# VH-VL binders against q58102, part 27

Target 1, 198 residues: q58102
Amino acid sequence: LMDVHVLFSGGKDSSLSAVILKKLGYNPHLITINFGVIPSYKLAEETAKILGFKHKVITLDRKIVEKAADMIIEHKYPGPAIQYVHKTVLEILADEYSILADGTRRDDRVPKLSYSEIQSLEMRKNIQYITPLMGFGYKTLRHLASEFFILEEIKSGTKLSSDYEAEIRHILKERGESPEKYFPEHKQTRVVGLKKEI
Key: E = the ipSAE of ESMFold2; O = the ipSAE of OpenDDE; V2 = 0.75 times the mean of E and O plus 0.25 times the DockQ between their complexes.

## First folded at step 12 (VH-VL; framework fv_concizumab)

Design V5 (at its last look DockQ between E and O 0.76; V2 from the best seeds 0.00; counts 0 for: pae O 4.5 > 2)
Fold by OpenDDE, look of step 12:
Structure V5 (fold): chain C 198 residues (1-198), chain A 120 residues (1-120), chain B 112 residues (1-112)
Amino acid sequence: as target 1 above (198 residues)
Amino acid sequence: EVQLVESGGGLVKPGGSLRLSCAASGFTFSDYYMSWVRQTPEKRLEWVAYISSSGSTIYFPDSVQGRFTISRDNAKNSLYLQMNSLRAEDTAVYYCAREPWYEDEYFDYWGQGTTVTVSS
Amino acid sequence: DIVMTQTPLSLSVTPGQPASISCKSSQSLLHYEGKTYLNWYLQKPGQSPQLLIYEVSNRFSGVPDRFSGSGSGTDFTLKISRVEAEDVGVYYCMQSIQWPYTFGGGTKVEIK
């Protein structure tokens, strides 16, 4: 089996990506990024256990999310900042791992690398970047997730989130900013169990 | 056919308690999130409670936080709302509403509602 | 909390004529992922609310094509191209981008 390192947030999308990769004959290694701001990786760790995949937390430089916070304050919009973080993470991981994957969906806007960016990354770093969910629409992915996972909802902005937003929110608060101004508190889907064996 | 039928409404004094029930049919109840939404006599709609499929995640607005509890019995296809320390402003028609997780946030089906009147 | 403001409060329309309802939110309903969490409901007389439009412009199943939703950010509009008798009721907008969910005050649509 070929090892694939999957950027993992514990959400349904990254979970589904891992499952698909497993079914395709890969050996998924789940990676959750932490920037040393808060231990936001706990949810992902739990989800990884549920899925039965190997999980690792990688700590990267806090400066990355600090810059993201700067971007958010400047642009008053989190999209570019999230994109920046994701791209930066991929660049860093590409130096260590030969095959990277994430939960980017077809209908996602951010974070999402363009075709040209993907080509550039793969060529420059000599890696394979896999986005298993790019071939599926939103409804299809929801359906697929429902077939494999027991899903629950969590409130965004809580300490439970294992995405980039969690630590960025914390930084903003430290700076006297109101994260809610930039990150609406919406529902997020969480994997809490399996409906079938992977 | 998707059906939601509320019951348990009635007249209660301030400070009293009431338990509402919602019986679901025509769909796999355990696959859906559920909410309670009430409509005041002034016809304002107010979200009251949310519960996830398994019941592990629950949300309330500040207006009812600490007084209301929401629960579900998936085996019985039932949703419940326990209302304690009722106030006059809790007077409303209470609807149970279904929330599909496979679509972005909305209430796609509503019950017919049950009336709760809090009056001295 | 996000405040939803609907205008007008009431609208009397001649059958076959168009109608337009406005909904404004105190905050943007656009998520950075690109989804806009604005829904429209219709409550017909003596009935429970029913979903008409979700995510600004998507018609719910069974909703006639004479209903359309549009808008972005904080400004949204529900349009009925040709009002029919069955369209009488109170229309509500709702935001679901953040807790708590909040509804507009409603717009009553009547037939002249």
Scores: ipSAE 0.024, ipTM 0.631, lowest interface PAE 4.5, mean pLDDT 91
Fold by ESMFold2, look of step 12:
Structure V5 (fold): chain C 198 residues (1-198), chain A 120 residues (1-120), chain B 112 residues (1-112)
Amino acid sequence: as target 1 above (198 residues)
Amino acid sequence: EVQLVESGGGLVKPGGSLRLSCAASGFTFSDYYMSWVRQTPEKRLEWVAYISSSGSTIYFPDSVQGRFTISRDNAKNSLYLQMNSLRAEDTAVYYCAREPWYEDEYFDYWGQGTTVTVSS
Amino acid sequence: DIVMTQTPLSLSVTPGQPASISCKSSQSLLHYEGKTYLNWYLQKPGQSPQLLIYEVSNRFSGVPDRFSGSGSGTDFTLKISRVEAEDVGVYYCMQSIQWPYTFGGGTKVEIK
């Protein structure tokens, strides 16, 4: 089986990407990124155990999310900052791993690399970058998630959430900003169980 | 064939308690998120409680936090709202409302409502 | 909490004429991942609210083509191209981007 390193948050999308890659004959290794701001990776570790995939936490330079916070304050909108963090993470991981994947969906805008950005990353780093969910619309993704997963909803930005938002919110708070000004407290999902064997 | 039927409304003095029920039929109740939404005499709509499909996640607005509790019995296809320390401003028609399981964040079906009146 | 402001408070419309209802939110309803969480409901006389439009512009099942929604960010509009007697009632906008979910104050539509 070829090893693939999957950016993993413990949510439905990154979990489904890992399952699809396993079904396609890859050997998934799950990676959760942390920036050393808060230990936001705990729920992702639990989900990785439920899924039965190898998992590790990689700590990257806190300056990456400090710059993201600067961008949010300047732009008054989090999209560009989330995109910056995601691209930077992929650039760094591409120096270490030859096959990378994540949970990017067809219908989301951010974080998502354009076609030309994907080509540039792959050619400059001599890697493969796989986005298994790009071929599926909402109805198919909902169906697949319901076949495999038991989901739980949480508010976005809880300290236990493993997405980039949690640590960025913390930095904004340290700077005297109200994170709610930029990030709605919206529902997010995480995988808490399996319905079927992978 | 979705049906939501509220019951348990009535007249209560301030400081009293009421328990509302919502009986669900025509769909798999345990697959849906549920809310209580009230309509005041001034015809304003106010969301007042949310419960996830398993019952593990519950939210309230500040106006009722600490006074209301929400629960569900998935085996009985029933949703409940326990209202304590009732105030005159809690006077309203109370609806149960269904929210789809996945990323569909709206109320697709509402019950007929049950009237709660809080007055001396 | 996100404040939802509807105008006008009341509308009296000649049958067959268009109607337009405005809804403004105190902050953007666009999530940075791409969805806009603005919904419209109609409460007909003596009935409970019913969903008309979800996510700005999508008509719910069975809603006639004369209803359309538009807008972005903080400014949204519900249009009825030709008002019919069955369209009488109170229209509400609602945001679902975050808890607490909040509703506009309502717009009463009547036939004159």
Scores: ipSAE 0.427, ipTM 0.802, lowest interface PAE 2.9, mean pLDDT 90
ESMFold2 (binder alone), look of step 12: mean pLDDT 93; pTM 0.951

## First folded at step 14 (VH-VL; framework fv_concizumab)

Design U1 (at its last look DockQ between E and O 0.63; V2 from the best seeds 0.00; counts 0 for: pae O 4.2 > 2)
Fold by OpenDDE, look of step 14:
Structure U1 (fold): chain C 198 residues (1-198), chain A 120 residues (1-120), chain B 112 residues (1-112)
Amino acid sequence: as target 1 above (198 residues)
Amino acid sequence: EVQLVESGGGLVKPGGSLRLSCAASGFTFSDYYMSWVRQTPEKRLEWVAYISSSGSTIYFPDSVQGRFTISRDNAKNSLYLQMNSLRAEDTAVYYCAREPWFEDEYFDYWGQGTTVTVSS
Amino acid sequence: DIVMTQTPLSLSVTPGQPASISCKSSQSLLHYEGKTYLNWYLQKPGQSPQLLIYEVSNRFSGVPDRFSGSGSGTDFTLKISRVEAEDVGVYYCMQSIQWPYTFGGGTKVEIK
């Protein structure tokens, strides 16, 4: 089995990506990124246990999300900042791991690498970048997630999520900013159990 | 067929209390978020309360925060709204509304509503 | 709170003619992930509201093709290509990008 390192947030998308990769014959290693701001990786850790995959937390430089916060304050919109963080994370991980994957969906806007960016990353770093969900429509993904997982949905901002947004929100708050101004609350789905064997 | 049936409405004096119920059928109740939405006599719609599938997350607008309580019994397929310290401005038709799993659809089904009148 | 403003307040339409309703939000309803949280509801006379459109342009199950939604950011439009008698009622837009959810004031559609 080939090891694949999957960026993992504990959400249904990254979870489904890991499951798909396993079914394709890969050995998924789940990675949650933390920037040392708050321990936002706990939810992902729990989800990883539920899924039965190896999981580790990688701590990266706080300056990355500090810059993201700066970008958000400047642009008044979080999209570019989230894109920056994700690209930076991939670049860093590409120096250590040969196969990277994430839960980027076909219909996602951010974060999402373009074809040219993916090609550049793979060539420069000599890695494979896999996005298992790019071949599925939203309805299909909904169906698959519902078939495999017991899901619990919460509103964003009420519970610590294991995505980039969680620590960025905290930084903004420390700076006297209102995170809600930049990160409107929305529904977030978490995997809390399995409906069937993976 | 998805059905939501509200009950418990009535006439109450200011400062009084009332408990509304919503009976759900035709779907797996525990898989859905639920909300209460009211419609004023002027026909304005106002969101009143939200509760997650498990009941672990609850939200209220400022207008009812501290006075209203939302709860659910998934075993009974029931949603509740406890209204305390009622005010004249709380007079409305109260609807229970379903929120599907995924974030795209909101209030895809509504009950017939139950009328609450707060008057001295 | 996000303020939702609908125009016009009322619209009288001849059967078979098109209708257009505008909804404007005081803030952008676009989430950074790409979803726009704008929904349309119809309340027919003597009935409860019913979902028509979600996420700006997606028709809910059972909604006829003559209904369409469009827009982005803070400006949204609901169109009925050919108004029928059964389309009479009050239409509401709603934002769900942040708490509290807020509705427009409604647009009453009548038949001439």
Scores: ipSAE 0.024, ipTM 0.627, lowest interface PAE 4.2, mean pLDDT 91
Fold by ESMFold2, look of step 14:
Structure U1 (fold): chain C 198 residues (1-198), chain A 120 residues (1-120), chain B 112 residues (1-112)
Amino acid sequence: as target 1 above (198 residues)
Amino acid sequence: EVQLVESGGGLVKPGGSLRLSCAASGFTFSDYYMSWVRQTPEKRLEWVAYISSSGSTIYFPDSVQGRFTISRDNAKNSLYLQMNSLRAEDTAVYYCAREPWFEDEYFDYWGQGTTVTVSS
Amino acid sequence: DIVMTQTPLSLSVTPGQPASISCKSSQSLLHYEGKTYLNWYLQKPGQSPQLLIYEVSNRFSGVPDRFSGSGSGTDFTLKISRVEAEDVGVYYCMQSIQWPYTFGGGTKVEIK
């Protein structure tokens, strides 16, 4: 089995990516990123146990999300900041791991590497970068997620979520900003059970 | 054929209670997210309750928070709205509405509605 | 709460002529992942609301091509290229970027 390291939030997309890679013959190792601001990784740990994959929390330099907060305050919009964090995370992980994956979908805008950015990452770091969901449309992804998972909703930023948003919201609060001004109080998923064998 | 049929509306005094039901058919009810939406006599639409497909996530706007509760019985394909401490401003036609899936944040099918009138 | 403002409140249209309805939100409806959470419903006389357009510009199944949606950020438009008798009713916009979901006040479309 080839080892693949999957950026993992515990949501349906990163979970489905791991499942697909397992079905293709890879051995998935799940990675949740933390920046030392708050323990935002706990829900992802729970989902990793449910899925039966090895899981690791990697703590990266807090300055990465401090810069993201600077970008949001200056530009009043979080998209570029989220993209910056994701690209930076991939660059750092590419120094450690030779096969990386994430839950990027065909229809995503942010975070998402362009084709040229993917080629550059792979060539410069001598790695493989796999986006298992890029070939699937919405209908297929809904069908697969519904077949494999029991899903639960959480509000973004109101509880410890395992994406980048939770820690960035916390930094914004420390700086006297209202995070809800930049991050809508929107629902996100997490996987809380399995319906089908992986 | 997707069908949503509300029942349980009627006339109540202020401070009273009603329980609305929505019977679902023609689809796998347990896969869908459900809401209650009301239409006032002035024809304004107001979302008033949300419940996830499993029932694990429930949300209300401030106008009904603490007075309304929402539940579902997936084995019976039924959605419920318990309305307590009713006020005149709760007078409306109440619709149950279906949200296709987590990422489909719109109401694709609505019932025909049940009328609640709160009056002395 | 996000306030949704529709204009006009009503309009009368000669059959076969175009109609436009404006919907403005008090906050951007663009989520940073790239989706814009603006939907349109039509309530025909004596009926419950029905979905017309989702995510700004996507026609729901069975909706005629004469309906189109456009806009971005806080400013959205529903257009009917040629109004037909069956298009009469009240049109509502709705945001679903955050709870509570909120609707515009409605625009009544009538045939002259």
Scores: ipSAE 0.472, ipTM 0.823, lowest interface PAE 2.8, mean pLDDT 90
ESMFold2 (binder alone), look of step 14: mean pLDDT 93; pTM 0.951

Design U2 (at its last look DockQ between E and O 0.51; V2 from the best seeds 0.00; counts 0 for: pae E 5.8 > 2)
Fold by OpenDDE, look of step 14:
Structure U2 (fold): chain C 198 residues (1-198), chain A 120 residues (1-120), chain B 112 residues (1-112)
Amino acid sequence: as target 1 above (198 residues)
Amino acid sequence: EVQLVESGGGLVKPGGSLRLSCAASGFTFSDYYMSWVRQTPEKRLEWVAYISSSGSKIYFPDSVQGRFTISRDNAKNSLYLQMNSLRAEDTAVYYCAREPWYEDEYFDYWGQGTTVTVSS
Amino acid sequence: DIVMTQTPLSLSVTPGQPASISCKSSQSLLHYEGKTYLNWYLQKPGQSPQLLIYEVSNRFSGVPDRFSGSGSGTDFTLKISRVEAEDVGVYYCMQSIQWPYTFGGGTKVEIK
């Protein structure tokens, strides 16, 4: 089995990506990124245990999310900042791992690499970048997630998520900013159990 | 069939209190977020309160913050709205509304509503 | 708070003719993840509001295909391709991208 390192947030999308990769014959290693701001990786860690995959937390430079916070304050919109963080993370990980994957969906706007960006990354770093969910619509993904996982819904910002947003929110607070101004609350799904064997 | 049935409405004087109830059936109540939405006599809709599935998170608009309390009893499939320090502007038909997960189908089902009238 | 503005206030339509309702938000309803949090509701006379469209263009279960939603950012439209008698009522748009949720003022649709 070929090892694949999956960017993992503990959410249904990254979880489903890992499951799909496993079924395709890969050996998923789940990676949660932390920038040393807060221990936001706990949820992902729990989910990884539920899924039965190897999991590790990689700590990257706080400056990355500091810059993201700057970008958010400047643009008054988190999209470009999240894109920046994700691209930066991929570039860094590409030096360490040969096969990277994440939970980017077909209908996602951010974070999402363009075809040209993916091609560039793969060529420059000599890696494989896999996005298993790009071939599925929202309804299909919903169905698949429901079939495989026991899910809970939470409002974003209610609990510390294991995504980039969690630590960025904290930085904004430290700076006297209101994260809610930039990160509107929405429904987020978390995996809390398995319905099927993987 | 999904059903939401509100009760507890009535006439109350300014400064008074009232407790509304919503009885849910036809679905797993504990899996859903719930909200109260009211409709003024002028037919404007206003969100009033939100409560998460477990009740751990609650939100109010500024207009009712500090005066209203939302709660739920999942074992009884019931949603409640305690309204204190009622004002004339609180006069409305109050609806309980379900918020499903999976998709962002906010308020996919509404109750029939219960009327609250605040008048001296 | 996000202000939702609907136009027109009222619309009288001949049965079988199309109808169009506009909803504008004071700020973008697009989340950075790609979802747009705009919903449409119909309140028929003497009834409670009912969900028609969620996330701009998705028809709720049981909603006829003559109803369609479109738009992006701050501008949204609900269309009825062929208005029927049962479509009479007040239509409301709602944003759910941030607290507090806010509704448009409503558009009354009547039959000529």
Scores: ipSAE 0.087, ipTM 0.677, lowest interface PAE 3.2, mean pLDDT 92
Fold by ESMFold2, look of step 14:
Structure U2 (fold): chain C 198 residues (1-198), chain A 120 residues (1-120), chain B 112 residues (1-112)
Amino acid sequence: as target 1 above (198 residues)
Amino acid sequence: EVQLVESGGGLVKPGGSLRLSCAASGFTFSDYYMSWVRQTPEKRLEWVAYISSSGSKIYFPDSVQGRFTISRDNAKNSLYLQMNSLRAEDTAVYYCAREPWYEDEYFDYWGQGTTVTVSS
Amino acid sequence: DIVMTQTPLSLSVTPGQPASISCKSSQSLLHYEGKTYLNWYLQKPGQSPQLLIYEVSNRFSGVPDRFSGSGSGTDFTLKISRVEAEDVGVYYCMQSIQWPYTFGGGTKVEIK
């Protein structure tokens, strides 16, 4: 039974990735990243308990999200900054773990490693990087999430969210910026229950 | 087939109240987010209320906040809009509208509408 | 609130000829994850609005391929390659990137 370390936000995608990996015979270990700006990991902890997987919060250097905020202020667009954070997190985790996974979807743009970036990461760090949702389109992912999870809406970038956005928004606010200009508030979900046993 | 049927519109005096209903059929109502959208006599479309599938999240624009209440009864496949302290600018055709999934932030099906006229 | 500005206010189009409708938003509708939250609706005479195009360019089920959407950021266009009699009505753009959702003022398309 091979251990896999799954980047985990408590949302439907990272949760579904963990479920799929469990059903494939892996032993999932959920990892939520925090940068010490705010305790944004709390919702992910709750979801990990619901799913019944081992969970760890890893605190990384706040400078990573400080640089992300610099990038957003300079370029007026958050995509490259979110990509930078995600890639940096994967690089750091690849030093510690041999099999990494996340909730990257086929149809997402960011955060998402290109094929060449994946090859570079795997070769340089001698790891496997697994994206279980890459074989599924939107309709299938919606169906699977609906079959497994009870979902509740949250506003994008709430301080209790466990994605990278929440801490970056907080840093932007500290700098006198309006985070809503770069990170528009819209609906996101979190997993708050199970419809099926895993 | 997806059906949304509004009712409860009518003539009401300024300061009055009115309760609109939307009867849903042809889909699992409790799985869907719902909104009320109104169309003014000038043909402008204005979103006026949103409710999540469980009813736990509710949003309004500032123009109706504190005057309108949205609710749903998932056992009866029904959506409601309680409108209080009505003003002339609330005169409109009111539609209930369905969002297909939380990531799909658009209205895929609309009801036929019910007319609310606020006039002294 | 995001202001949605449609032009023109109305169009008179010879049947079989193209039509183009502009929609401009006061802020970018592009989410950094890659979705652009711009949708188009048609309200035919005597009917409720119906979805035509979601997320800039995706035709809703049953919408003919003569309808196409394009644009990015703040500037969007709906095109009808060859207008037919059934295309008469009022066209609305809508942003759903943030609360409150807002609509353009509408563009009335008529046959001449």
Scores: ipSAE 0.141, ipTM 0.711, lowest interface PAE 5.8, mean pLDDT 89
ESMFold2 (binder alone), look of step 14: mean pLDDT 93; pTM 0.952

Design U3 (at its last look DockQ between E and O 0.81; V2 from the best seeds 0.00; counts 0 for: pae O 3.9 > 2)
Fold by ESMFold2, look of step 14:
Structure U3 (fold): chain C 198 residues (1-198), chain A 120 residues (1-120), chain B 112 residues (1-112)
Amino acid sequence: as target 1 above (198 residues)
Amino acid sequence: EVQLVESGGGLVKPGGSLRLSCAASGFTFSDYYMSWVRQTPEKRLEWVAYISSSGSTIYFPDSVQGRFTISRDNAKNSLYLQMNSLRAEDTAVYYCAREPWYEDEYFDYWGQGTTVTVSS
Amino acid sequence: DIVMTQTPLSLSVTPGQPASISCKSSQSLLHYQGKTYLNWYLQKPGQSPQLLIYEVSNRFSGVPDRFSGSGSGTDFTLKISRVEAEDVGVYYCMQSIQWPYTFGGGTKVEIK
C-alpha cells in the first residue's frame, strides 16, 4: 500500500484525485499549503474529515506569495504567478515526500506542469508525481464528481477558500491593489459531503 | 420537459415588497443552481440573484444587495425572490433561470417570466 | 462590473442572407485556467430568452448549424449563415467570468 501526498484544496478536483488514488490502492495523505497570510485552510480541513483521509497543513514562507503578487502587478495576468507558486510548492514538497499528487486536469492551462517538467522534477528529486485527472475530459469528471460528492459553490477568493488565490488576493489588497482586476470573482467548489463510500 | 413557471408579480408602490415564486418540474431541482434575471421595459437583461443547489451559497449584484433575498425549498421544487424596498427601476419581467451544477456557467432553461411594476 | 457592448442595435436581413452580431467586453473573458465565459441567447417575439451558444462557440442542443460563434479575449461574433424567419428576435451576449454576470444591450434581428 503506497503512501501518496496529495496537494489538497477541498475542492472537487483535489478530492477526486484523492478518491481515485485510494481506489487504485494508494494510501492518500492530504496536504493543504498555507503561506501565513490568512487561515485559508479551514474548509479544506473540514473536507478532509468528510473524505476520511489524514490531513495536514504545511505553512511555507510568505515570500513565495509576495513574489507571486509582484509578478501579477508586473504582468497584469495571474497565470505565470499561479504557475510559479505551484512549481515552487512541488519543489519544496519533493524534498520531503517521495510520491506527490494533485488535482491538475487535462483541460486546464494553469497550474500544470508540462510532461518535460514532470520528468525533470521526478528525476532531480527522485520522486513520483501523479496527476490522476490528466486522462479525463469534463464529461467524465462531471460524472465521477456526481457519483461521489455533494458540492457547494463558493465565490473565488473568499477568505475561506483553500487555494493559492485567496492569500495572493489578500496580499494584493494590502498593497492597495484591487484583486478583482487580476482574479475574477468566479465561483469555485468545495466538497461538503459524500454520496457513497470511498 | 424542463419547466420553470414564475408567479407573484404585480403592481406595487415604491417602498413596497413582493415575493416571487418559481415552480420547477421535469428535472431533479435539488441538483441545479438557480438565478433570477430581470428584463427592463427597455429590454435590457440584468442578473439579480443566484442560489446554489443546497441554498447555502447566495450572490447578488450591488443594485439589489440588501433589498432582495433569494431562497429555495427543494422539497417543494420551488425558488423564491423576496423583493423589499422596491423602486421604480425594479420594474421588469422577472425570469427564473437554471444553471447546470458543474462548470457550465450559463442559463440553459428559463421560465416564462412574471411582471413586476413599481409605480405610484 | 464588466460592460458588454453589442453592435448593431438592430439589423434587417433579407431571408437567406447572412447576419453578423458583434459583442465586446470591457475586460477579457478568458479565465487563466483556460475557459472563455461568453454565451449567446435568442429571445424570439413573445418568448423568454433561450440559450444558443455557450463558451464562445459551442452550440446548445437543438441549435441549427447555421449559427456559429467565434472570438477571443474581448471581441466576439455571432454569425447566422442564412437567416430564416424563425431566427427573428433579440440576440444577447452574456459574460459569466465574474460576478455580477452581465449582458449586452441586445441586437434586434428582423426580416425585411
Scores: ipSAE 0.413, ipTM 0.794, lowest interface PAE 3.2, mean pLDDT 90
Fold by OpenDDE, look of step 14:
Structure U3 (fold): chain C 198 residues (1-198), chain A 120 residues (1-120), chain B 112 residues (1-112)
Amino acid sequence: as target 1 above (198 residues)
Amino acid sequence: EVQLVESGGGLVKPGGSLRLSCAASGFTFSDYYMSWVRQTPEKRLEWVAYISSSGSTIYFPDSVQGRFTISRDNAKNSLYLQMNSLRAEDTAVYYCAREPWYEDEYFDYWGQGTTVTVSS
Amino acid sequence: DIVMTQTPLSLSVTPGQPASISCKSSQSLLHYQGKTYLNWYLQKPGQSPQLLIYEVSNRFSGVPDRFSGSGSGTDFTLKISRVEAEDVGVYYCMQSIQWPYTFGGGTKVEIK
């Protein structure tokens, strides 16, 4: 089995990506990124246990999310900042791992690498970048998720979330900013159990 | 057929309490998120409470936070709203509404509602 | 809280003619992942609200194709291509991008 390192947030998308990769004959290693701001990786860790996959937390430079916060304040919109963080994370991980994957969906807007960006990353770093969910429509993903997972929703941007947003929000707050101004708080889906064996 | 049936409404004095129930049928209740939404006499719609499938996640607006409690019994296919310290402004028709998890079809089905009147 | 403003307050339409309802939000309903959280509901006389449109333009199951939703950011529109008697009621828009969920004040549609 070939090892694949999957960027993992504990959400349904990254979870489904890991499951798909396993079924394709890969050995998924789940990776949650932390920038040393807050321990936002806990939910992801729990989900990884539920899924039965190897999981580790990688700590990266706080400066990355600091810059993201700057970008958000400047643009008044989190999209470019999230894109920056994700690209930066991929570049860093590409120096250590040969096969990277994430839960980017066909219909996702951000974060999402373009074809040219993916090609550049793969060529420059000599890696394979896999996005299993790009080949599925939303209806199909819904069906798949419902078959494998017990799902619940949490409020976005809370300390429970294990995505980039959680730590960025904290930085904004430390700076005297209102994260809610930039990050609307909506429902975020998490995997809380399995309906069937993977 | 998806059905939601509210009950428990009535007349209550300010400061009083009331417990509403919603009986669900025609679908796997435990797979869905649920909310309470009320409609004022002026016909304004107001979200009142949210509860996740397992009940582990609950949300309220500031207007009812600390006074209302939402719960569910998946074995009984039932949703509840405990309302304490009721105020005149809580007078409304209260609806239970279903929320699918798989897409953003918020409140895809509503009950017929139960009327709560808070008056001295 | 996000304020939802609907216009007009009421609309009287001749059967077979088109109708248009506007909904404006005090802030963008676009999530950075690309989804826009705007829904439309219809409450017919003596009935409970029912879902018509979700995510701006998706018709809920069983909703006739004469109903369509459009818009982006903070400006949204519900259109009825040919109004029928069964379309009478109050239409509400709702945002679900941020807690608490909030509704528009409603638009009453009547038949002339």
Scores: ipSAE 0.027, ipTM 0.617, lowest interface PAE 3.9, mean pLDDT 91
ESMFold2 (binder alone), look of step 14: mean pLDDT 93; pTM 0.952

